# Designs tried in a protein design chat: VH-VL binders against q00174r1585to1775. Part 4

Target 1, 191 residues: q00174r1585to1775
Amino acid sequence: SLLKHVSITTPEFHEESIKFDMWPVPADEILLNETTLKADFTLREVNDERPAYFGVLDYLLNQNNHISAYGGDLAYTLHFTSGFDGKYIVAPDVILFSEHNALVHTSYEQPSRNEPFTNRVNIVESNFQTISGKPVSRADFMMVLRDLKVIFIRANYWEQTLVTHLSDVYLTLADEDADGTGEYQFLAVER
Key: E = the ipSAE of ESMFold2; O = the ipSAE of OpenDDE; V2 = 0.75 times the mean of E and O plus 0.25 times the DockQ between their complexes.

## First folded at step 14 (VH-VL; framework fv_burosumab)

Design v1 (at its last look DockQ between E and O 0.62; V2 from the best seeds 0.00; counts 0 for: pae E 9.1 > 2)
Fold by OpenDDE, look of step 14:
Structure v1 (fold): chain C 191 residues (1-191), chain A 123 residues (1-123), chain B 106 residues (1-106)
Amino acid sequence: as target 1 above (191 residues)
Amino acid sequence: QVQLVQSGAEVKKPGASVKVSCKASGYTFTSYYMHWVRQAPGQGLEWMGIINPSGGSTSNAQKFQGRVTMTRDTSTSTVYMELSSLRSEDTAVYYCARDRGSDFSYGYYFDYWGQGTMVTVSS
Amino acid sequence: AIQLTQSPSSLSASVGDRVTITCRASQGISSALVWYQQKPGKAPKLLIYDASSLESGVPSRFSGSGSGTDFTLTISSLQPEDFATYYCQQFNSYPTFGPGTKVDIK
């Protein structure tokens, strides 16, 4: 079920691991409609400055072969409201979380308050790093995709965020963008 | 074996507060959400709220907002539920119940229950 | 909040009888329904989850069916230990329970 896998989570970043603290919000409170997720930060303490993320893997892919996402683009639209006194929160924009690893992506473009922000992240190793900031090989990246459990998309960028909407989340495959010209062969990875 | 052992019965006066404890054992305490459910004498079951594995987040039923506080102590594998401004209508057996959910999901249904704690509110 | 109703509120049956209890939701909840058994002075016990999945250790005489708004708990052959109150509960949203169905001995 797509509903069972939609979540909002606050991560704790460690040197080589991430601990996720899930918000106890039921799926139907997160899934506003078929294309939009909602995070209500008014349920949090006013002084909570921690980052939060939408967990959206099954919502996005609902595929058994996650490795097929390689070379594709993760696209989404984010819109949030916040108070005027908050500061910017430093955190990754996207997290790929697998059974054994976590990779993070930070975009150059950042969203602004009260303005829809569309982001596109190419699902390739060059756009991701380990938690400690190390580069990722293609082989290791493919392993992360193979064992992918959750894709996390950042929900808050500023302190005192009130409400965030995540919408139009898409994963386009490389073949769709390249007219089916791309096949990838990798060692130690089953497709 | 999973066990949830709750604190003993309480008798309180209206306006007072009560804090019930639930000690968990037989499983990874920090991996599961915990719920509180109460049952008035001869009545049905009523969900009160949920606390996440870390204890950092809670969500309560609207009926109890402002009156219920859930906490947990990982060092003792114990979850607490405090209900304030007690009323006669709060007389009930209070249960802690483990969420069936797993990582990155919660079930919002309950596979293991405490034995219950009777709380009586009377003048 | 999603409201659940149960039918009947109570029933009397004999050992060996087939017992059917229904649960209806005020709105669609897919298969997000569970059934509990509760005996006097005891906590509820999970019987069925996801509308039709039998919880580990629960006798096979118990079964659940339904989806959407209408659900059914069936005891194929009532045993002496089955006299209890049965509750349905939805988890498509914040948990709500049915009012319960008491199964008494005839």
Scores: ipSAE 0.232, ipTM 0.732, lowest interface PAE 2.0, mean pLDDT 89
Fold by ESMFold2, look of step 14:
Structure v1 (fold): chain C 191 residues (1-191), chain A 123 residues (1-123), chain B 106 residues (1-106)
Amino acid sequence: as target 1 above (191 residues)
Amino acid sequence: QVQLVQSGAEVKKPGASVKVSCKASGYTFTSYYMHWVRQAPGQGLEWMGIINPSGGSTSNAQKFQGRVTMTRDTSTSTVYMELSSLRSEDTAVYYCARDRGSDFSYGYYFDYWGQGTMVTVSS
Amino acid sequence: AIQLTQSPSSLSASVGDRVTITCRASQGISSALVWYQQKPGKAPKLLIYDASSLESGVPSRFSGSGSGTDFTLTISSLQPEDFATYYCQQFNSYPTFGPGTKVDIK
């Protein structure tokens, strides 16, 4: 069942590692429909500043050419509601989590509350950093892509986030003719 | 060898509270969610809630909201379930059960169960 | 919540018989269904997950099938140690359990 391959987590960031605290909700509370995931923050205390992330398990990478993700784009659409008095939460927007390492990305453009935000993150080492904020070599980046376990996408940006929707999550491959595919979807696309 | 060992049987009066413990061994305690499930005598199984032993977050079945508290102690690899304002219909065997999933994926079904703790509520 | 029903509520069978029990969900749950075996005075034991996948250490005479709303547990050749109550459980949302099917050996 692919329905159990989504999650919401709250990370604990350490100097060189991340420990995740998965939300105790079943997948059908996260999968709103075929194209949209939901994170419901309404049970949080209003001053809770912990970042949370949608986790998309990509076990299909073992069936596809892992190196083809290099140079491609991770694309997704966010929409969230929040109160207006909460503080901004400082955290990475995307985490590439592998067997032995995690790399983080912060996009220049950031979503605004109550407005759809579509993002594309080019999957190259120059867009990512180590957890401690250091540059990543291309060789190390390729090793993370080879051993990739989960892609985490940030779910909240403000302390008073109420509900976040994540939709249209997919990864384009830079070399679409090399393996017979040019794109694959984590979620069905509503088009 | 995964083991879940629960505290012993209890007899309580209506209106009292009971706290059942479940000590885990043979695996990394903080990597697996723990559930509580009860079974009244001669009846089927009823899910009560889930705890993440890593951060201590919980989600309870609506039926038990306001009466159940789940906690954990990572230093002893033990989860606790406390049920307050006991009624006679709370008479049941209470099980802790390990979620089959791990720290990134949980299945909401159970591969290892504690031996059960009988709680009898009678005046 | 997703309601599960089981049929029959009880049955008696001889050693060597093929036994079939069914579980029906009140709405589609894809393959998000498990089967447990419970003997008197004992905790449930996981037999089958994802509707048809056999748990490690479970005898191959047990099999599961179905998807959507209709699911079946089959014991191809009943053994004396299979005397128990069998429960289905869905994990498409917060867990709910079927009422159980008691299997008695003649």
Scores: ipSAE 0.008, ipTM 0.571, lowest interface PAE 9.1, mean pLDDT 83
ESMFold2 (binder alone), look of step 14: mean pLDDT 93; pTM 0.941

Design v2 (at its last look DockQ between E and O 0.47; V2 from the best seeds 0.00; counts 0 for: pae E 3.7 > 2)
Fold by OpenDDE, look of step 14:
Structure v2 (fold): chain C 191 residues (1-191), chain A 123 residues (1-123), chain B 106 residues (1-106)
Amino acid sequence: as target 1 above (191 residues)
Amino acid sequence: QVQLVQSGAEVKKPGASVKVSCKASGYTFTSYYMHWVRQAPGQGLEWMGIINPYGGSTSNAQKFQGRVTMTRDTSTSTVYMELSSLRSEDTAVYYCARDRGYDFSSGYYFDYWGQGTMVTVSS
Amino acid sequence: AIQLTQSPSSLSASVGDRVTITCRASQGISSALVWYQQKPGKAPKLLIYDASSLESGVPSRFSGSGSGTDFTLTISSLQPEDFATYYCQQFNSYPTFGPGTKVDIK
């Protein structure tokens, strides 16, 4: 699980950087249980139509050395409710935020209202881009993983989102742990 | 030296709104969350809400949801709290208070306070 | 919301006395508790944070202890300037305050 350290943030995207507006919500209000995060958009101003992300980080933060998840899969389940008149919000689905860089991923498949959506993102350079949309070399990607601080997972896809639940967040090296029963595995950064 | 200077006392009628200001100095304004706390005469302290360093996100106590709006102006290092649909029970001293710091699990306590703004609601 | 209670609600003491104030939380808050001192017509002043850490500039006669649900503020030797109302506040979640304890001159 990646849910030990959690936050909700609204990013401001620039050409090569991201400024994060962190929601002033305590962790115990975000953690619904050990496997589920909650974002309550009803607590926000009604006119706030900006994208929001769950910030998650687990064992990566507690390691003495840098850890790489290269070749593994980030898997999660998202469920949200929203009004019917809102527009789609254009933004990345996943953001890898490191000490010096940020990489973004946009999935082909997008979630629908009021339906659980399970996503799986292979942690390889070909699935990510810079903020400006440039490709990322393997070397640069590994540096981002080495210095990884936070993984951001998108919380809202439509205007007028009410509540979002993010659950079953896992980082696995294979599909064997897709049911959430497996153990987290990390690789040392040696590339 | 950190200083929080609030606007002067207000007298309002029921149903009106009041906007209190809090000007900060002596520290990096955009690095700290700001809170609002009120205190009715002879009563205890009551947390109202919090605004993040850039003013883009707020969170209010459930009691005040729909009535309170917090904003901040980075250019003037000023935070604002507006309370609408005033009632007699809203008569209190209103304080801005700087958060010690927020990093996922810490914060939500106050190291510096404004001098307070008395708001009286009477018909 | 997490509820805090304080005991006693008020007390009278003399200069030099040892004063103890308790704060109880409705649920476990670890060490996420602070103590404030408030004098009439003034804003609260932070005394103790993280249940037992003394804020910079606060006299050493003030001390805090406790964890979980039960906390204590102690003034080892009450001074004239210590007559005030003291509040506990938790920050394990959204802030809530205790009702306060008024320390008066006997």
Scores: ipSAE 0.285, ipTM 0.751, lowest interface PAE 2.2, mean pLDDT 89
Fold by ESMFold2, look of step 14:
Structure v2 (fold): chain C 191 residues (1-191), chain A 123 residues (1-123), chain B 106 residues (1-106)
Amino acid sequence: as target 1 above (191 residues)
Amino acid sequence: QVQLVQSGAEVKKPGASVKVSCKASGYTFTSYYMHWVRQAPGQGLEWMGIINPYGGSTSNAQKFQGRVTMTRDTSTSTVYMELSSLRSEDTAVYYCARDRGYDFSSGYYFDYWGQGTMVTVSS
Amino acid sequence: AIQLTQSPSSLSASVGDRVTITCRASQGISSALVWYQQKPGKAPKLLIYDASSLESGVPSRFSGSGSGTDFTLTISSLQPEDFATYYCQQFNSYPTFGPGTKVDIK
């Protein structure tokens, strides 16, 4: 199709910026089915330490107000296979990428090889840092959400990652109508 | 004007390698993907692979996996394709071709082509 | 991989003739199809993209149609410079090409 909103990229992290090497892989090779994305690392060199990320462009966010993402949860499930000889790759797990800035999140709990791992990341400034690891003000965080272009979700954790599946990606919203008693509104993942 | 200029014809023995260059001019080299496509004499077109010249990421057609290596030099705006373990059936004209997509997108079809490089593999 | 076939494999025609060639995909590709023209000793030239959109500088006698699996390239009134081989190519996934249709002088 002409409307393809998924990608795989390899970032280069600089002090306060990120440059992305977009993988030249068509959406048909990434979109395994309606709820699952695939990243294939089998052609990488054994000692390639570069982190790679699934990118979800506007279509995931098209179902949600950008500012309304504040206080909600980004949820997803990862499953990957890898060899045991490679080293762990130190990198952020989630990147919020905007017109002006990029913010990163590293989850405490990390996925294990060959086991499904479900993660939820609360979308608040205290869970994110600048690329250089500094705290983020609420004002700067809200600016990133306002101008959000894409959410990147980490695809590999070890040098010898073989195949990673990302599934069931969705963004919940804080329930504004039920302050202090609210339930999140869950929006369906679209592609 | 967009121009893709390829290196000259090559004659190789079976088992050797060949490296073909493609120098781009007239546009922002790192904003467009580059493909390699070959055509055996009297035959149709066969896609070989794609490179993102910004960061060097590649995808190769499965038929050539393990034998083709694509690289680039951003300082000279040049893409290279190296095909190893040559056999007589690799005799073909090799084209570089610019992906019509721009920046963060790829179109996977080609608006500008190099002039072609004939590679002949014979004993 | 998505396979493409073309029909006919070759044809002979006279200047002024209406020429029609067909490309068929092994699975649905929506409108993700292009047509190239190639003359002997030359690189292919893009004619039609997105199944029916005419590339800039291509004469209006060329047109494309179709979607899904069946696509057609039409030359409404063949000119001397149109004798060439025509290839379809899909871009719904990694590129694959049709085998080509040679248009010769009768």
Scores: ipSAE 0.290, ipTM 0.714, lowest interface PAE 3.7, mean pLDDT 85
ESMFold2 (binder alone), look of step 14: mean pLDDT 93; pTM 0.946

Design v3 (at its last look DockQ between E and O 0.04; V2 from the best seeds 0.00; counts 0 for: pae O 8.6 > 2, placed apart)
Fold by ESMFold2, look of step 14:
Structure v3 (fold): chain C 191 residues (1-191), chain A 123 residues (1-123), chain B 106 residues (1-106)
Amino acid sequence: as target 1 above (191 residues)
Amino acid sequence: QVQLVQSGAEVKKPGASVKVSCKASGYTFTSYYMHWVRQAPGQGLEWMGIINPSGGYTSNAQKFQGRVTMTRDTSTSTVYMELSSLRSEDTAVYYCARDRGYDFSSGYYFDYWGQGTMVTVSS
Amino acid sequence: AIQLTQSPSSLSASVGDRVTITCRASQGISSALVWYQQKPGKAPKLLIYDASSLESGVPSRFSGSGSGTDFTLTISSLQPEDFATYYCQQFNSYPTFGPGTKVDIK
């Protein structure tokens, strides 16, 4: 085992806060294989509108200090199946969660049912907002990166989502990539 | 000090239901999952299910699906397990047990246990 | 579900003896195994987690080893308070327990 965790949560968003309600499932119900996480919604009520998120923890350079991620990209691939009778769920796509703060990202491009979707989120303050939708200063953004605890990645997009796979989650570190020595760090599973 | 204090022993007839309580103290109740585990007289341990006390979500062992209901009351820091349609083979000591996981993580093993509640099902 | 077996089912030993108990999983569970001690009329007590990590307050005469499917609990010098039943439990999935190993006075 390793000091990182995979989880699924169903947070409730309030104007100024997020209330997390974690799925009580063991890791082997989430970890489909060496590269892919799974969230299974098939026993949910068909009209359940609550968004769900994969939570990923990893050791990054300087453990729990992800300042070097600034300017890099968070990349991941989603693939989900969904029924046809639900509405789109409006929620952030990525949440950066620190000890005392949470910042949210909503991508313009959204995944389609039954098609793989690769997302790339540039890790800069202009791509994130506060929970209430306000701009984030660079100083506040850097504080969140310094104290980063968990990255949450959205697992469902429609009320009728059945199964979602999250694969190939990684960060490209701007400084390491820029000098030609950049390396991916494994976020989802081992490191 | 972490404490899990369970309700007292129960004697029930076949076909009845029993509801066992487990009051937690000495830690942040909503930060740790709670499990129920039973042990028939002279026998081993059997996992029954898990509850997340924050949102009240549960997952039950398949053997008990449809017969067990777990709930919680965050104002009293108490979890409950109700087992219905009792049979003589349900005679056991029922334990609540705290999941060792913390901070959005589950360990699925137990660091603190209640004292146990004997439930006897007899005509 | 992941089935656990334990060997032996019971044993008799004297104070000071070295005792070894084994637990075997029906499939690989990496290091996701714990050991509990249970005395009559009492709740189980956590001894070892992650196969080999000693829980705080547990005497150093207890040790655990193994990974994958084969695990052992060792008591290096048995004490009077160690006469109990020992259970393994896996946490790679929803919990399952071994059937227990009873350590009796010889």
Scores: ipSAE 0.075, ipTM 0.646, lowest interface PAE 5.9, mean pLDDT 83
Fold by OpenDDE, look of step 14:
Structure v3 (fold): chain C 191 residues (1-191), chain A 123 residues (1-123), chain B 106 residues (1-106)
Amino acid sequence: as target 1 above (191 residues)
Amino acid sequence: QVQLVQSGAEVKKPGASVKVSCKASGYTFTSYYMHWVRQAPGQGLEWMGIINPSGGYTSNAQKFQGRVTMTRDTSTSTVYMELSSLRSEDTAVYYCARDRGYDFSSGYYFDYWGQGTMVTVSS
Amino acid sequence: AIQLTQSPSSLSASVGDRVTITCRASQGISSALVWYQQKPGKAPKLLIYDASSLESGVPSRFSGSGSGTDFTLTISSLQPEDFATYYCQQFNSYPTFGPGTKVDIK
């Protein structure tokens, strides 16, 4: 498997930090195949409305070169199923979790249930903010990348989510699409 | 010019919920964060929370976590703040306040304010 | 959370007087401090940002100074319309306000 260290976690948001509570699900149950992760929400309590995230850094980046992600694009496809009586869960779509900081991104476009959703997030400071919603300087953003521990991708958007699949997770180089040409170079993940 | 117009005064009983609205005009609504700040009678100012331009993310002060919900409607340029499980201590004027905006170094302070909405909680 | 204190809590001064209000932070906040003016029954108005930058439209008699933990708002010559309560606020982390300083005009 290309994914050695994957996890599902539920964040607890504090004023200055995020605590991530890992689901007690082994990696081999999260990995549906070499390119697809699975979150089974039927393991959760019926009324659990907290957000959940996939941890995917080890799949996307070598631990020795996190800064090289700057300017690149994080791309992924999300598909989830849910009941009809739940409400929307407000939370970030992507979280960069470093040794000392956490930065969050929220996309304008949001996924719908029972429909594949493809997202692309440019790894630049303008797409991220602090937990409190404060802007991030380039310098601070680079520090977060330097000390990056995990990239979290949101797994649920609605209450009563049943199953979520995260697939086709890639990091692309920005130099080929910097002017919006639509050409992307996917970075191969070292196995 | 920038204007933030809030909904009218509210009188609620303990345990009830209140939803205050803030209609924005005179600027690009989808480009600015919005905050909520309250002020008890004769007291100081207290930050409640922030909502991002898309409305997809909010962050609240720990004091209000679990009781406050912030939303925004792009089609009407309106931001909402709902506070539940009201208690007498929640009696205050509630303000929406626009964040100075996104840049490399600024933000997290408020350049424009709504006129305030008085919420009275009494049995 | 970062705590702010202000001194004095209230003061009375005459028109033309120089008024100085101080704000102290419980920890270093660099220059991430703003000052607001609030008149009775009105919303706060931004006066100073980044500790010393005058907001557009604010009279030049208002000025701010300081960095780190100690900050000062100065009104060089108090005017009748300056009757108000003044608040400092830090934005180095989650926003917190000082308790306010009420300025009464004699």
Scores: ipSAE 0.008, ipTM 0.569, lowest interface PAE 8.6, mean pLDDT 87
ESMFold2 (binder alone), look of step 14: mean pLDDT 91; pTM 0.919

Design v4 (at its last look DockQ between E and O 0.63; V2 from the best seeds 0.00; counts 0 for: pae E 8.3 > 2)
Fold by OpenDDE, look of step 14:
Structure v4 (fold): chain C 191 residues (1-191), chain A 123 residues (1-123), chain B 106 residues (1-106)
Amino acid sequence: as target 1 above (191 residues)
Amino acid sequence: QVQLVQSGAEVKKPGASVKVSCKASGYTFTRYYMHWVRQAPGQGLEWMGIINPSGGSTRNAQKFQGRVTMTRDTSTSTVYMELSSLRSEDTAVYYCARDRGYDFSSGYYFDYWGQGTMVTVSS
Amino acid sequence: AIQLTQSPSSLSASVGDRVTITCRASQGISSALVWYQQKPGKAPKLLIYDASSLESGVPSRFSGSGSGTDFTLTISSLQPEDFATYYCQQFNSYPTFGPGTKVDIK
């Protein structure tokens, strides 16, 4: 991907909202290359066990038809290193953040230390829920896509995470792999 | 209208510390990063560090690492910069500057500046 | 760290003159460059962002151009109030400033 506008954020989950603690890290420290993002957890305070997320902004800010993402797949590869004594951190894997709402996805499969993990999330309402765990109607889901501002992808799964690499982030149609051009492929949907 | 109002001039001795304040108004304080930039008399501008919107995370320029501490108080919309172990070379006007970036990204350039705080370090 | 240089370090010009200031980066910064104007005893003022975008409220006589490593600030017709020092700054990484260009008006 050709990500330019990226961030790392530590969210605080509330009943109906998310408060974000953004890392003061410039894009060039996050972007290892055109296809890989890096989160250095060694820069965090000791004993910070909060979850962190990569914020993907590029194609979302430059598109006016986010609703076309419906039915597509968010695909990415995650690789991280961590200490041996850490515990699992409970948090969503993907967050769709819109101007007025936030939806969360939790994957059945979870990544392991020192092993590349490829995830694919179908962008449909059945794969998401509200912060409070409520189901989402198609209509509400489409509204979130319409007003989509950021896609957050989880950066840490275990305590004592050291470094995380997020690579090959694509929004594609069906189950097809992207060609690495860095563009999201949107499926036009009827409105 | 966005305003950044800084504390008054300071005179310090070498080895002392100084804490400068920057009160922000006219915008959503918790949405923007804040930076500190200083300027020695007759010299250029030098970036010191950045504090995130929540105040929970900061990053300082390597030159000032270990000597500078940035904090912010949401309740008063005020950002603070404390510089310790002052030297004569620290004599400068210190500016707070709002980052143009908001929400989930930082622009790392500055659209609004405080009026500056002169800090003089002399024996 | 990315280093910026400016040329000239200072210049004198008359009202109505075309003034050009250059800024060079030690490495490619795409369009991640801004220009500030600083008058004596005042804080810097943002003039141009993203190398060529004019900040709101800034007179149209100011313009910016360039990409990669070479950038230019142009004042098409110098006015008396344009007496100031001008700084370029990159934001492709943590901020660094050029040394500044002092513009004196004859």
Scores: ipSAE 0.399, ipTM 0.794, lowest interface PAE 1.5, mean pLDDT 90
Fold by ESMFold2, look of step 14:
Structure v4 (fold): chain C 191 residues (1-191), chain A 123 residues (1-123), chain B 106 residues (1-106)
Amino acid sequence: as target 1 above (191 residues)
Amino acid sequence: QVQLVQSGAEVKKPGASVKVSCKASGYTFTRYYMHWVRQAPGQGLEWMGIINPSGGSTRNAQKFQGRVTMTRDTSTSTVYMELSSLRSEDTAVYYCARDRGYDFSSGYYFDYWGQGTMVTVSS
Amino acid sequence: AIQLTQSPSSLSASVGDRVTITCRASQGISSALVWYQQKPGKAPKLLIYDASSLESGVPSRFSGSGSGTDFTLTISSLQPEDFATYYCQQFNSYPTFGPGTKVDIK
């Protein structure tokens, strides 16, 4: 597992961009072990309904490798606790963030309180949209992957979320028989 | 040249509040976290909290939870720290200090410090 | 919280002396330790980060070493401008500081 450069952030969505407000928390508040991250919402204002995200890609490794995850899967497991009151937060589940662009994914299946939820997102243009919700071409999708800086995974789904754990984060190729361990799989693919 | 310039000394009575400002210059204000650290006369250093100037997210040291509020104004590149319900033991020099971290990384150690603001709490 | 101790609490030394200050952490912090210098009436100044890396503009007579729980700041040949108080600080979690070591003239 290579969850070395982890973060928690709160987005501010604009028409053509996302401004992230990185949580100023030390690494040992986030990284519980080699495969599990924690987001602690207990000090948030009770009426704060903004979505927050784990950032999980190793930035230093990304700068030196031509990572290409096209056709593979992003997999992860979420588990969160929350109070019983409050409304659902509508937001993307995964954000692919590059220097000049961000693409978003919303999964049909959504996690429930107090139950582990495993998600798998195929890394292809048809599963992602622009920030404004428009289709993205394969060429533009590939440019985001080549310049990828961070993968963000949503940390909260309801107002009054208390604590969220993210575990077993990894990338696979489409033809891999991965067992769901929490390792990153960074694949450089020649076209 | 990076510079952090703080507001002037304050004298307060117990139970009052104080708000200290720290104006940053010489760098991109929103790309570095800012901390507040205090030092009672003749004593060591004590961390109070951190703010991300980009969106205003904060974390406070447990000792000050509920009494300290940190804010910022990006148009003037200024951070603020307000300490409420002052007690005599809050008499100290208050420093703003820039986090060494850059962009998506926090370092939690400080490469530039303001000149300090003396806050005296006495009856 | 991670507690730091420093030894000695104070020392007296002459210009040209080799000075050694230690910092101990209550639990392992790998190399997540920094050293600051503070002169009376002034803000602290960063000297050493990541246990052993010199901050830009810091004279090479300063050096840091250590890992885990035991760390050392060394001044190889003390200069007049080095009389100050020295603090260690860990950044493995929320910051905590050592109590300081005062270096006085002999």
Scores: ipSAE 0.017, ipTM 0.613, lowest interface PAE 8.3, mean pLDDT 84
ESMFold2 (binder alone), look of step 14: mean pLDDT 93; pTM 0.951

